# Miniprotein binders against q56419: the designs that were tried, part 227

Target 1, 326 residues: q56419
Amino acid sequence: MEGRTLEEVQEEVFKRHGVLVPKKELEDLAKALEEAGLLLTEKVEARLKEEEEKLKRERPMRLAGLSYPEGEREARAFLEAFRASYPGEGEEARVLLMPHLEPSRVPEVYGAALAALEKTPPPERIYLVGVAHRPLKEKAAALPVPFQTPFGPALPDLPALQALDALLPFELFNTPLAFREEHSLELPLFFLKGRFPEARVLPLLVARRSPELGEALKVVLRDFPGLLVLAVDLSHVGPRFGDTPLTRTLAEEARRRDLGFLERLAEGEPEAALAFLGANPTRIDGVEVVASLLPLLRERKGKVLAHRLDLEAPTLSAVGAGTLVL

## First folded at step 18 (miniprotein)

Design cc70
Fold by OpenDDE base, second read of step 21:
Structure cc70 (fold): chain B 326 residues (1-326), chain A 104 residues (1-104)
Amino acid sequence: as target 1 above (326 residues)
Amino acid sequence: SMEEKIRELAEKLAKLAQELAELAGDGSDPDEIKKKLEEFIRVFLELYELDREKDNPEADYWLQMTIELVWEFMDAFREGDVEDAVELLMYIAEAAERLAEALD
């Protein structure tokens, strides 16, 4: 690619991937970067430092008014509409696998999660395990502060978090900035807090598989029982993720892998689920979470309640989402 | 080797991301910013088009992270959020560095 003009590169990308990176957007960006007036790096660093200090007290909503309503009344109506989008009945969950994708893309999958929660006795605490979409300093992290929701703050279970930290070979309370905009926690938490307003939460992020996390959680769960929630998406295919545009063949492969993964989890065979994916060519999002939580997933039988592969039309890409109860 | 090529591209991408983040602001030559941005996109696309070797899960993780962050960076530009774009450049630099390290 050395020596090609930006236009030539853009044209090639468009031809290969069906996605245009408009020259104008790059020019506008260059201009915006020029016009920003202050050294943006210093400004951004100062902002991040301030945000990090705020995160010592609470995690504010980032997606309120965008992905879900900010107001409590509207938020309750939102929950009801999502529940209505799933025509089935749920089952009691001790472990819930649910998506963290934009809710409007997969409403019935979130509806299935709500259906399961209706059949679940109110837990004292929720272990909410999401996926890190930013670099973490360690394999996993936690943020021990209240998370804001339209239903009030989700309060952390500090005793349980401290017990978990004490059993891990690394500092659990690392990389607070990774939580600032992490949707893999915020989106599922909206639904969980709406259903269980009195439950305390352990907000956890996984970057890379940590067998130590699963073993530690297994011990902590004995003294601090609660609902385990895996907030994970499934296949990520198409140009946004490094593939060619979605085809029927690619979609069929993604669905096959998603369902094969979920079905093996439903049978209580998480190792078989991981083995089934092999090199994970369709990039199932939740593999590092599942690999970390093997001790908690073994021999637990359950049911797949919903699955969808949702197309993002502007990028000709698709993301899989599912709901599983154990 | 393919791994060596990925490593070289990752290192170059990380450097360019960091340089772009540093150039963003008052007193920077617009032509220099544009040139570096073009180079950044070229390096990314070259990396993006390479067949992923699946023999190194750690490298694969950081490659995927890098790709996703670059897409978010492009989205931030479309939205006109320059501060978020610069923040994302910092994360791209970190992810690309870690990709290179995973291939050492």
Scores: ipSAE 0.692, ipTM 0.879, lowest interface PAE 0.9, mean pLDDT 89
Fold by ESMFold2-Fast, scan of step 18:
Structure cc70 (fold): chain B 326 residues (1-326), chain A 104 residues (1-104)
Amino acid sequence: as target 1 above (326 residues)
Amino acid sequence: SMEEKIRELAEKLAKLAQELAELAGDGSDPDEIKKKLEEFIRVFLELYELDREKDNPEADYWLQMTIELVWEFMDAFREGDVEDAVELLMYIAEAAERLAEALD
C-alpha cells in the first residue's frame, strides 16, 4: 500500500474500471469533515440511540415523497399506474420474487408483481424477506413493530414472529437500527400493503446465508400459513459494484445470468439456480436469500413474468430486476 | 497470499474509517483529517482493484457491502449529508471488520 500515490491508484482504477474520483471532490469532503467540527461523532451516536428507541414502537416511512406518494389517494393512483405498465394477466403466487430497487426505474417489473398479487387470494400474513444493506449482529433479523405506509400501518404478526424466534439458534430481534432506512422492505411493502391491506407482516432481513432460517420458516409457515415474498434485486454489474464499466457484452451476460437464475427457480431447482451463477454468486443480492430459503423453494414450479436490466448511466453500472411466481 | 492481502487491506480500511469518524467529532487538525481521508480512499481503491477468487460466500458478501457503503458515503457527501457520511463511516468500519474476520 505504501509507495503508491493516490493519483497513481486512481489512474490505474480509471484505466481498468473507468472510475475516477476527482481530487476536488476529495478536498471538498475533507473540508466538510473539518467544518463539521466539534462533537459530530457524539451527535451521530446520540441520534442513532434516539432513533433505535423510536424503532421499538414503530418504523416510520423514509421514502414517502421520494420513491412513492405520501398521501393515500396519490399512492393508490401510483399503484394503478404501475399495474397498467405491465400488459400481462399475472399468475397466482404462493411464493413471489419481486425487486426492491427504485420502482420508477422498472415500472413494468413492479406491474408484473401487482398482476400476480391480483390473481393471489388475500393472505392472512406476508413473510417479507429482504436483504440487509447495513451490518446485522446475526445472519438474519426482524423488527416486530408496525411499519408505516400511505395505506396505513402494516401490523406485525407477533405470534408468528415469536414462533420463528423460538426456533432459531440466535435472537431474531437483534439489530433494530438496520431497519431504519431499509428500502428492500419499505419499497415492496408499499405495493403489498396497497394490494393486501388486512394482511399482517413478518419483516425479515437476510444478511448472510442462514439455512437455520429456512428450516425454521418451513415449520412456522405450516402453523402460520401465508404468502412468502422474496424482495431481491438481480445482477449488480459495473464500477459501483466493484466491476468493470458496463459494455453491451457485459449487459448481455447479466441478462443471461438473471434469466438463467430465475428459470431454474421456476423449475423448483434452487440449488441449480445458485450453481448456475458460478464462482460469483454474491453479484446477485438475492443469492443469500435463496440460499437461506432452500427448503421453501424446492419442488415449487412457477413462471417468470418480467425481467429488466436497469442502466445507471452516470456510473456505467446496471441492476437487474425480475418478477417470479412460484 | 491474495486472501492475506485482502484481510490486511480490510483491517486497515476498518481502522481508517473508525479513525475518520472519531476525528470528525474531535475538532482535530484539518491536515490530519485530510491525510487520513486520502489514506482511506487509497486503501479502498487498492482493495477495490484486487482480483480475488470468489470462493468464500461470507467474505464476498462483506466485500460487496463494504464497496456499496463506500459509494453511499461518497453520495451522502455529494448531497451535503455530512452526519449521514459519518454514520456511513461507522458502518464501513463494521463491514470491513466482518470482511477481515471472514478471511481469518
Scores: ipSAE 0.649, ipTM 0.851, lowest interface PAE 1.5, mean pLDDT 85

Design cc8
Fold by OpenDDE base, second read of step 21:
Structure cc8 (fold): chain B 326 residues (1-326), chain A 103 residues (1-103)
Amino acid sequence: as target 1 above (326 residues)
Amino acid sequence: SMEEKIRELAEKLAKLAQELAELAGDGSDPDEIKKKLEEFIRVFLELYELDRHGDPEADYWLQMTIELVWEFMDAFREGNVEDAVELLMYIAEAAERLAEALD
């Protein structure tokens, strides 16, 4: 009823049902709906507060049973199947760019990431940098708690997180609720924890480019060496994202931008990669992450292992995903 | 436009939430519920991946919808059918409000 007058609602009901509802009854209904809305808000706020308190202890799985299996045995089989979907061999990674898209959409891209991880010595810690799909209070954030996975909890590296916080001009431990549902961390973490069960994790989110984050991480990585993982998607094109339905031309442009971006990163030229995108008309997801991590990406040569532009048929939209090792 | 897309997704989500609530209440075939749930989650994820609209009212209802869906998923996973059905009704309402805020 918001935005409609009671008279308009009354007229609509009369038109639809041939019943003239008394204005008083409509007023009572409007009031009841308003009260219900307020009650809903209060309940949600109370639940959110409770969830925030829980997030001080651990981050539970949100996508278990949906995007990946909840059970450990099934989860292991899932990993093996994804690895099998990529026919190639991986390379050792010091930096891994991988997707955070729904795994079933781009299995071979995740398979390529697993292939790279097979060639990577077990790291002591993993810096997992995802994309914030919710607003953060600061440009970046971290959640210093265990993240649940089918393989057990991914434990935070508190010393390294504290060292990072100390070097940043803002509070790193902000917006805990942004981590509650964030799939850009949960999905890649499944694969990472499955491969490196003993690695500590630094779960990081980037909302906006933070050059300070890259500089701080560069220092922290000297004292706290580990694997850097960029969990980012590539182009987002089609009606879901404000474009016309996917055409061959649009798909070719998305692929061109995705591959052009990844290849420049593979050459150790992250600034050139960003410059190549310009205004980013195909909406490459990972731009803010890459822009934040420039000091860590410079002069590192690597290889693009996989790329896919995956069609979502119901929306005639597509999302790009890639795997890059540096 | 992004606004139109969010509205469409919100309307679709609201409808699916209502359908799920009805199916759950009637003791319908678990396979049918599962299929409908998968569709619901797909639509939700589409909505979730979109940037915020920038309208404070729309953004509020978007956020509310998202939060309620996560609560629903928790209740569902815990096997709390009563709470899950209640949350579906709240999702439907929030999503409708979101759609209305974008009209």
Scores: ipSAE 0.014, ipTM 0.285, lowest interface PAE 8.0, mean pLDDT 86
Fold by ESMFold2-Fast, scan of step 18:
Structure cc8 (fold): chain B 326 residues (1-326), chain A 103 residues (1-103)
Amino acid sequence: as target 1 above (326 residues)
Amino acid sequence: SMEEKIRELAEKLAKLAQELAELAGDGSDPDEIKKKLEEFIRVFLELYELDRHGDPEADYWLQMTIELVWEFMDAFREGNVEDAVELLMYIAEAAERLAEALD
């Protein structure tokens, strides 16, 4: 179509999606960028280079004091409070699906994950698979360094990571900066380290469908047995995610999609779970994780322990979260 | 086609994100920055209003692009202009990957 003005496009998007970017906000942003002055891009590039160098040694906490307490004693009490928020008992997990959404928004869902971990024998290692929120050079990546937590550093399982790297058609350690601020790893890791302080970790990010990752992981898991954790949020609904404003009908649809997806995974039918999502599989965060890990999820029966659709009222949006044991 | 339209918008968004990051480092005219920012938001909102085509790789990059733009706006609201510029660089890369996926 021919070019429309910002005002025309904004009116159309507001009518369909309820999204508005106020004129004053754009003016303030333009002024801030102008006032930043010369060499701002060079400063950002220098900062990224420095931070990439630091990531060769360790991955520091980024969300301590924000999403969980900095101090070990306070962190322990916090974890126990989350467990208490879930009234049920867990079940032993060989594979655990848990959220990476801000924990305070879905405490009972994290509590269900903790309940499952209580019933699970301590693993020698945890394969922690999250979702990349920054572009990766390859379809997946790992960072082979200690990840700091309030419970001490989560140490990498270097032999298992090296075995995985050897089986992949791309370099596994390819995008260190993607791990700098990655909450899909940091938030689940807080809970996992609190429960299994001796376990080593394989911190993995999936960007896009990588069937070769699932095939390689199936081989590595035979030689290096451990707990597989999929740190996956579910439905993303509403204007913040490119959809229309949340209504009761859309919330009901989101809950139906989430539960139908999880139930099919619990039946050991991950292909059916993906097919159930229909024409818009990307509405569920981490669909690329599930699609990549098909060989590890087939024929594993399990149980959905918890589910919540969490409302972000200011944007009329919502994010689904669930706990599934396989 | 819808795929061609998404590709064109993704290419425009990537270019505008790159240009905005460059303008922030160059001491450029405030009116030019404002004009580019308004074009960036307009192109983003046009991309936003389109129906998804269902290609998993393209849908992945589209979703990342959308989330990065919101994160860019949040960084600004928090007064983190260096983070905002860093996010413009990531937006440019994600939008380029989206366009490539539809190639």
Scores: ipSAE 0.736, ipTM 0.883, lowest interface PAE 1.0, mean pLDDT 88

Design cc9
Fold by ESMFold2-Fast, scan of step 18:
Structure cc9 (fold): chain B 326 residues (1-326), chain A 104 residues (1-104)
Amino acid sequence: as target 1 above (326 residues)
Amino acid sequence: SMEEKIRELAEKLAKLAQELAELAGDGSDPDEIKKKLEEFIRVFLELYELNKEHPNPEADYWLQMTIELVWEFMDAFREGNVEDAVELLMYIAEAAERLAEALD
């Protein structure tokens, strides 16, 4: 690489992946880091310690005013608008797969999830399983504190969380800071709390494949029955995700991959769903969650209520989203 | 080997991310920051091109997280949030170190 300029490297990456890191952005970033002055790193470290301490009491809203309204009245109207965007009726869910993608990008998919929740009896607790977007110390984690929402705090189910912790070969409450900025929990929770205001929650993050989590959850669900929610997005394609620029063929392949995966899950065949993805299982962020929860998904038949591949045209990338009831 | 190359790039990226986070806090020369940032992006783009190699599953997981964190780092800067950018450099260093360990 010593024989190539930064511009030459960027040109090659642009040709292969359709993404360019502009030289001006690098110059602007270097200037901003310089102008930030002394003690910026110490300030960030102090902020992280303070926020970790706050997470011992509660998990505050981070996306209020951005992805959903902060006020309860406005939040309720927002949620009802999503329900209205889906013209169908739901199905009762014992297991619900729903996205955690920005809701405004796939409103009918969230509307389908809301329709399913309308047909579902209010659970005492929700096992909300998302995906980690920060490094976890272990394969999975939970945060046993109230999660704030515009509809009031979603309270943790402490007895069920403790029962789960006791069955795992690692400490479940291992990475509190990973929950500070976690949209895979916050966005689905907004809709779940709006529909089931009295339900307690087990907020769970999966980082890597953990069969021990699925086995432990199977045991805990017998003593603490509730709704299992897999908050996962589907295909991640294009340069934003380390892949080639999206073409019509790649978009069609992504839609086929998403629907083939969901249809096999709906037949109660999660191993077949994983096998269908072949050599590229990590391209669907739900793979690690499904692989961890196999004992809970086998022999459960259900229905795909909605699917969409959402295009981000400026980056030639796309993310799939779907609603599946089991 | 391709895995050895990915490991070496991951180690370099982790070190550069850590050094950039440290430089932001100590009032270092802007030319030094620019040089380190240029090296950081160059190493990242080399690693990004190797993403299609799909090393072992543990390493692939950390490789994907490293790529996502670098894109978040660039986004934080575009939004004018320098504190978030520095925090993301710390996470990039951690993810890249774990990538290198998975290939060690």
Scores: ipSAE 0.679, ipTM 0.865, lowest interface PAE 1.3, mean pLDDT 86
Fold by OpenDDE base, second read of step 21:
Structure cc9 (fold): chain B 326 residues (1-326), chain A 104 residues (1-104)
Amino acid sequence: as target 1 above (326 residues)
Amino acid sequence: SMEEKIRELAEKLAKLAQELAELAGDGSDPDEIKKKLEEFIRVFLELYELNKEHPNPEADYWLQMTIELVWEFMDAFREGNVEDAVELLMYIAEAAERLAEALD
């Protein structure tokens, strides 16, 4: 694409992917950046510094009133409606794989997770492992502060977090700003806190696979037993992710990979699940999390409760979501 | 090699993202900003296409993150959220730099 005009590049991308980046939008952006009266960089840096200081005390809700209700009463009704969207019964979970996608896109998948939680004795603590959608300084991170929810704060298990940190070859408490807007923790936590209000939480993010994390957690879980939750999405296909618009063939391939991945996990064969994906051409979100937690997933048999490939119509893209109990 | 090309594009993208973030503010030449934005989008679109054609498992994490952040940047801009857009440029610069490092 070197030497091509912007218009030529835009036209080519549109032809190939059905996505148009209008020249006018770029002009509007340039104008907006110019009209911003302060060096926005300094302002943004100052904001980030302030937010980082706040994160030393608590993690506020970012998606309340957007993805879920802010008020407790409305939040309870929200939970009940999502549970009702799944007609089946759950099973007791020692490990729960659930989505972190916008709840309204895959209500029955979250409903399946709630069904599983109904059959699960209240845990003392929840190990909530999400996916980092911002750069981390290390392969994994934790934020040892209360997370706000409509049901009250989810309190961290500091002793268990400290035990985990002591077993890792890197500082676990890194990159607090990566947690500020991380939906892979906030959205699942809404459902988990609503079901288990007294459970302490270990909010964990995985960027790249960390075998050390899985080994450390295996040790920590002996002294600090709890529910392990993998908050991961599955395939990401379509223009938003580098593909052509969703076709029947592409959707079938995404579903095949999602279900093949989940089924192998359900058989207690996480290495086989990873091997089945190969180069991961449909971009299953949870691969780095699963690769990090292999010691905790091996030989555990379970059941796939739900799966959906959800279309985002404005981008003609789709994201897979599933619920698995082990 | 294709890896070398992706690395070079990632480095260029990182630089452009950082420059754009720095230029965002009073006294900046609109024509310069526009030119850099155009170049930024060209570089991104080339990375976007190469990702589809040549997946690299070793760099895939950073590549995918870079692409996702650029989409979020475009969304923030469409919504008129300039502060968020500049913040996202900073993350794009970091992710693209990390991508380049992973291909070294």
Scores: ipSAE 0.494, ipTM 0.817, lowest interface PAE 1.2, mean pLDDT 89

Design i1
Fold by ESMFold2-Fast, scan of step 18:
Structure i1 (fold): chain B 326 residues (1-326), chain A 105 residues (1-105)
Amino acid sequence: as target 1 above (326 residues)
Amino acid sequence: TEEERRFEWLFKYAREYLREGYESGNPEILRLAIELFKEALEIAKRTGDPEREALVLWYLAAAYLDLGDKEEARKYAREALRIAEKKGIERVIAWAEALLRYLED
C-alpha cells in the first residue's frame, strides 16, 4: 500500500468487479501481505477469479436452511404448506409473475403461484427473469451452469441460452459473480424446481431496461417454447426503503399502485402499466424487467391471483408482492 | 468534500445491501451491510454531522433487528434517539420510537 489507500482499493474493486469488500476485510488482507510484498488489489482479484472458477461448474444454494429447508423431504413439506396457504384454484400460465421476497412474509402469494403451476402443463424449460441486486457489465446477464436446489440441480438449457446469446448485441454470460448471491433467482427457483423437476432453466438477470433482450427472447421462445417467469416484487414503502414512514393512506396508495400495475399487465397493456406508475421515482422493482420484456407481454391477457402488502411495523415499512398469470 | 462523497457512497450501498438482506433473509449480507454502515458512522462522527450520524445509527438498529440481535438493535436505536432528540431531528425521533416500542414491549 504505497500509492493506494484501503478506501481506493475498495472503490476500485467495486467499480471493476461489482463486489464491495468491507474495509475491515481489506485491513485483514493487508496485514497478511506486509511481509509477502504482494499488492492488495492483485490478491483480491485472485480471490475473485477463484470464485468465478467455482461458478463455472455450479451455483450452490445460499439460502438453504434459512429461507427453505436443506433436505428434500422437508423442502417438499414446506412447498406443500405454501400451496395450502392459498385457498383458490390456479389458472394455466404461459407467463407467470411471482415475487422473490422472503417467502415466509407472503406465503399466500407464493401459494397462488404454486396453484398456477399446478394448472400449467410441465414446460420443457423455464425462462426465469429476476432483478440484478449487483452491478452487471451489461444490461442483462445469464449463468449457464446447474443451480443446486433441495430437489436436485436445476440444469441450464444450453441450446436455448446459446441461441439467446447469439441474438444479443452484448455477451450474455458477462458477470458470473452477480449470480453468487441472488435471491431473485434462488427463491422462485425453489418453487419452480419443486413443481417441475424435469424442466431446464434459463436463469436471467436484468439490471437496466434492455428492449433487445425482449426482442431476442421473443425469437428464442418460438424455437424453444417454455414458461416465462418474471420474479419481481412490487411497492417498497417506508424508512427501510426511503424517508416516508408508512401510514394508512400510504399503504392504501401502495396497494392501488401495485394492483393498477398488475391489472394493466393482465389486460395485455404493459406500456399502460408502466405509464400508470406515473413520474419517477417509482417504488416497484420490476419496472426494468417489464420494460425489457414488452414484446412478450403485449396483447396477452390474464388474471391477478393474489396480492399482499407485507407490513413491518417496527420500521414503519412495507413491501408489495403479487402473483399474475398471463 | 471527499469525506462527504465517501459517506454518501457507503450509505447508498449499505442501504442496498440491507434491503437485499431483509428480502432474502441472508445473515451474511446483513453483516456486510452492518460493516458498511459502521464505516459510514465513523465518517459522520468525524465530520460532526449529527443528522447523518442519527440516520446511520437507526439503519444499524434495523439491520441488527433483521439479524435477530434485539440487544444490539435496542442499543443502536437508543443512541439514534438520544442524538435525534438532542438535535431536534424529528423524523429519526419517530423512527427510533417505533423501533423501541417493538423492542421494549
Scores: ipSAE 0.809, ipTM 0.919, lowest interface PAE 1.0, mean pLDDT 91
Fold by OpenDDE base, second read of step 19:
Structure i1 (fold): chain B 326 residues (1-326), chain A 105 residues (1-105)
Amino acid sequence: as target 1 above (326 residues)
Amino acid sequence: TEEERRFEWLFKYAREYLREGYESGNPEILRLAIELFKEALEIAKRTGDPEREALVLWYLAAAYLDLGDKEEARKYAREALRIAEKKGIERVIAWAEALLRYLED
């Protein structure tokens, strides 16, 4: 059977680059080609390379006007409203765990993060560690370019990123296309940039647990001190996530796991937090991130500032979110 | 079979894109999820697997709900319910009914 199918090409490109090319686009490309399979793949790869070249300059906003305001004035008002949604006071953070869920779903959790940031002296740099919702070539990746925000570009800390890359057994600057649409960085960055406009950023994604990343970051943080931010969600339960509809029992289990996870982190026992989850039946999002950052989380005591299990009634599903300061 | 393998891949990553789209509110990601679900749906129809068909239809309904297209969401939810009732797929019945209750108000 000579030529690869369009479906095979689509799957291959997705696995390789973390990008889904629409079938219609592949069909159009195939029609333009006299030969299918390898030639189609080459054409797709050439287009993706062009997109990668754009990402060498900057990462544009993707969720401006959707999840947050595009205009600076409106964005500032947005920040203030979110801060107002949390009635408590924050604490100084050296490590901040915060959500990456669409902000409107868990406003008080983001408010708690803002409260913590108010008590935090402006860092020189922010290590922003998100969750890769798409495949990466390596266990973790970074994109060393400006990230656009309504408050101006979040500039990368190139010296610190280079130092990190030098200590990793894999190429850190891999899979740039995985960053293009990744909300786990974009959403928390909005709040972080709004609070700390002068801070440089290290945008990091974790796809799989990498003990090497935590060890490398521990070394880098000595020479390049900064705020560590874990942008992670907690439990994902209900039909949306291939589970049974939310019941009292399921909600209680989700909360138990979320809070048990956060509390153990707050006690400086990240290994205990991971062990507590076991097979992670409620699908806590941040497991691979925490597992990668164990050296940075050990023996750090802190406080859980907020938690919410947000119900989406139409689908009988819920997502957990929390804010933790260490 | 190759079709079975393809279905499992499509269905897996469609749900991942749906999750990403739901979490971010990004309509472009939701459209990608819909594309994969539609292809999965066609495979399920060809292979004659009503459970997979009903499931995919429900997820399509959810994706269109996320896009704000209540009409298409209702269409797919109704079809999910129809197949699920016909074949006695209790879980999908409950899920489809819940979604339809919201879409009818």
Scores: ipSAE 0.626, ipTM 0.870, lowest interface PAE 0.9, mean pLDDT 91

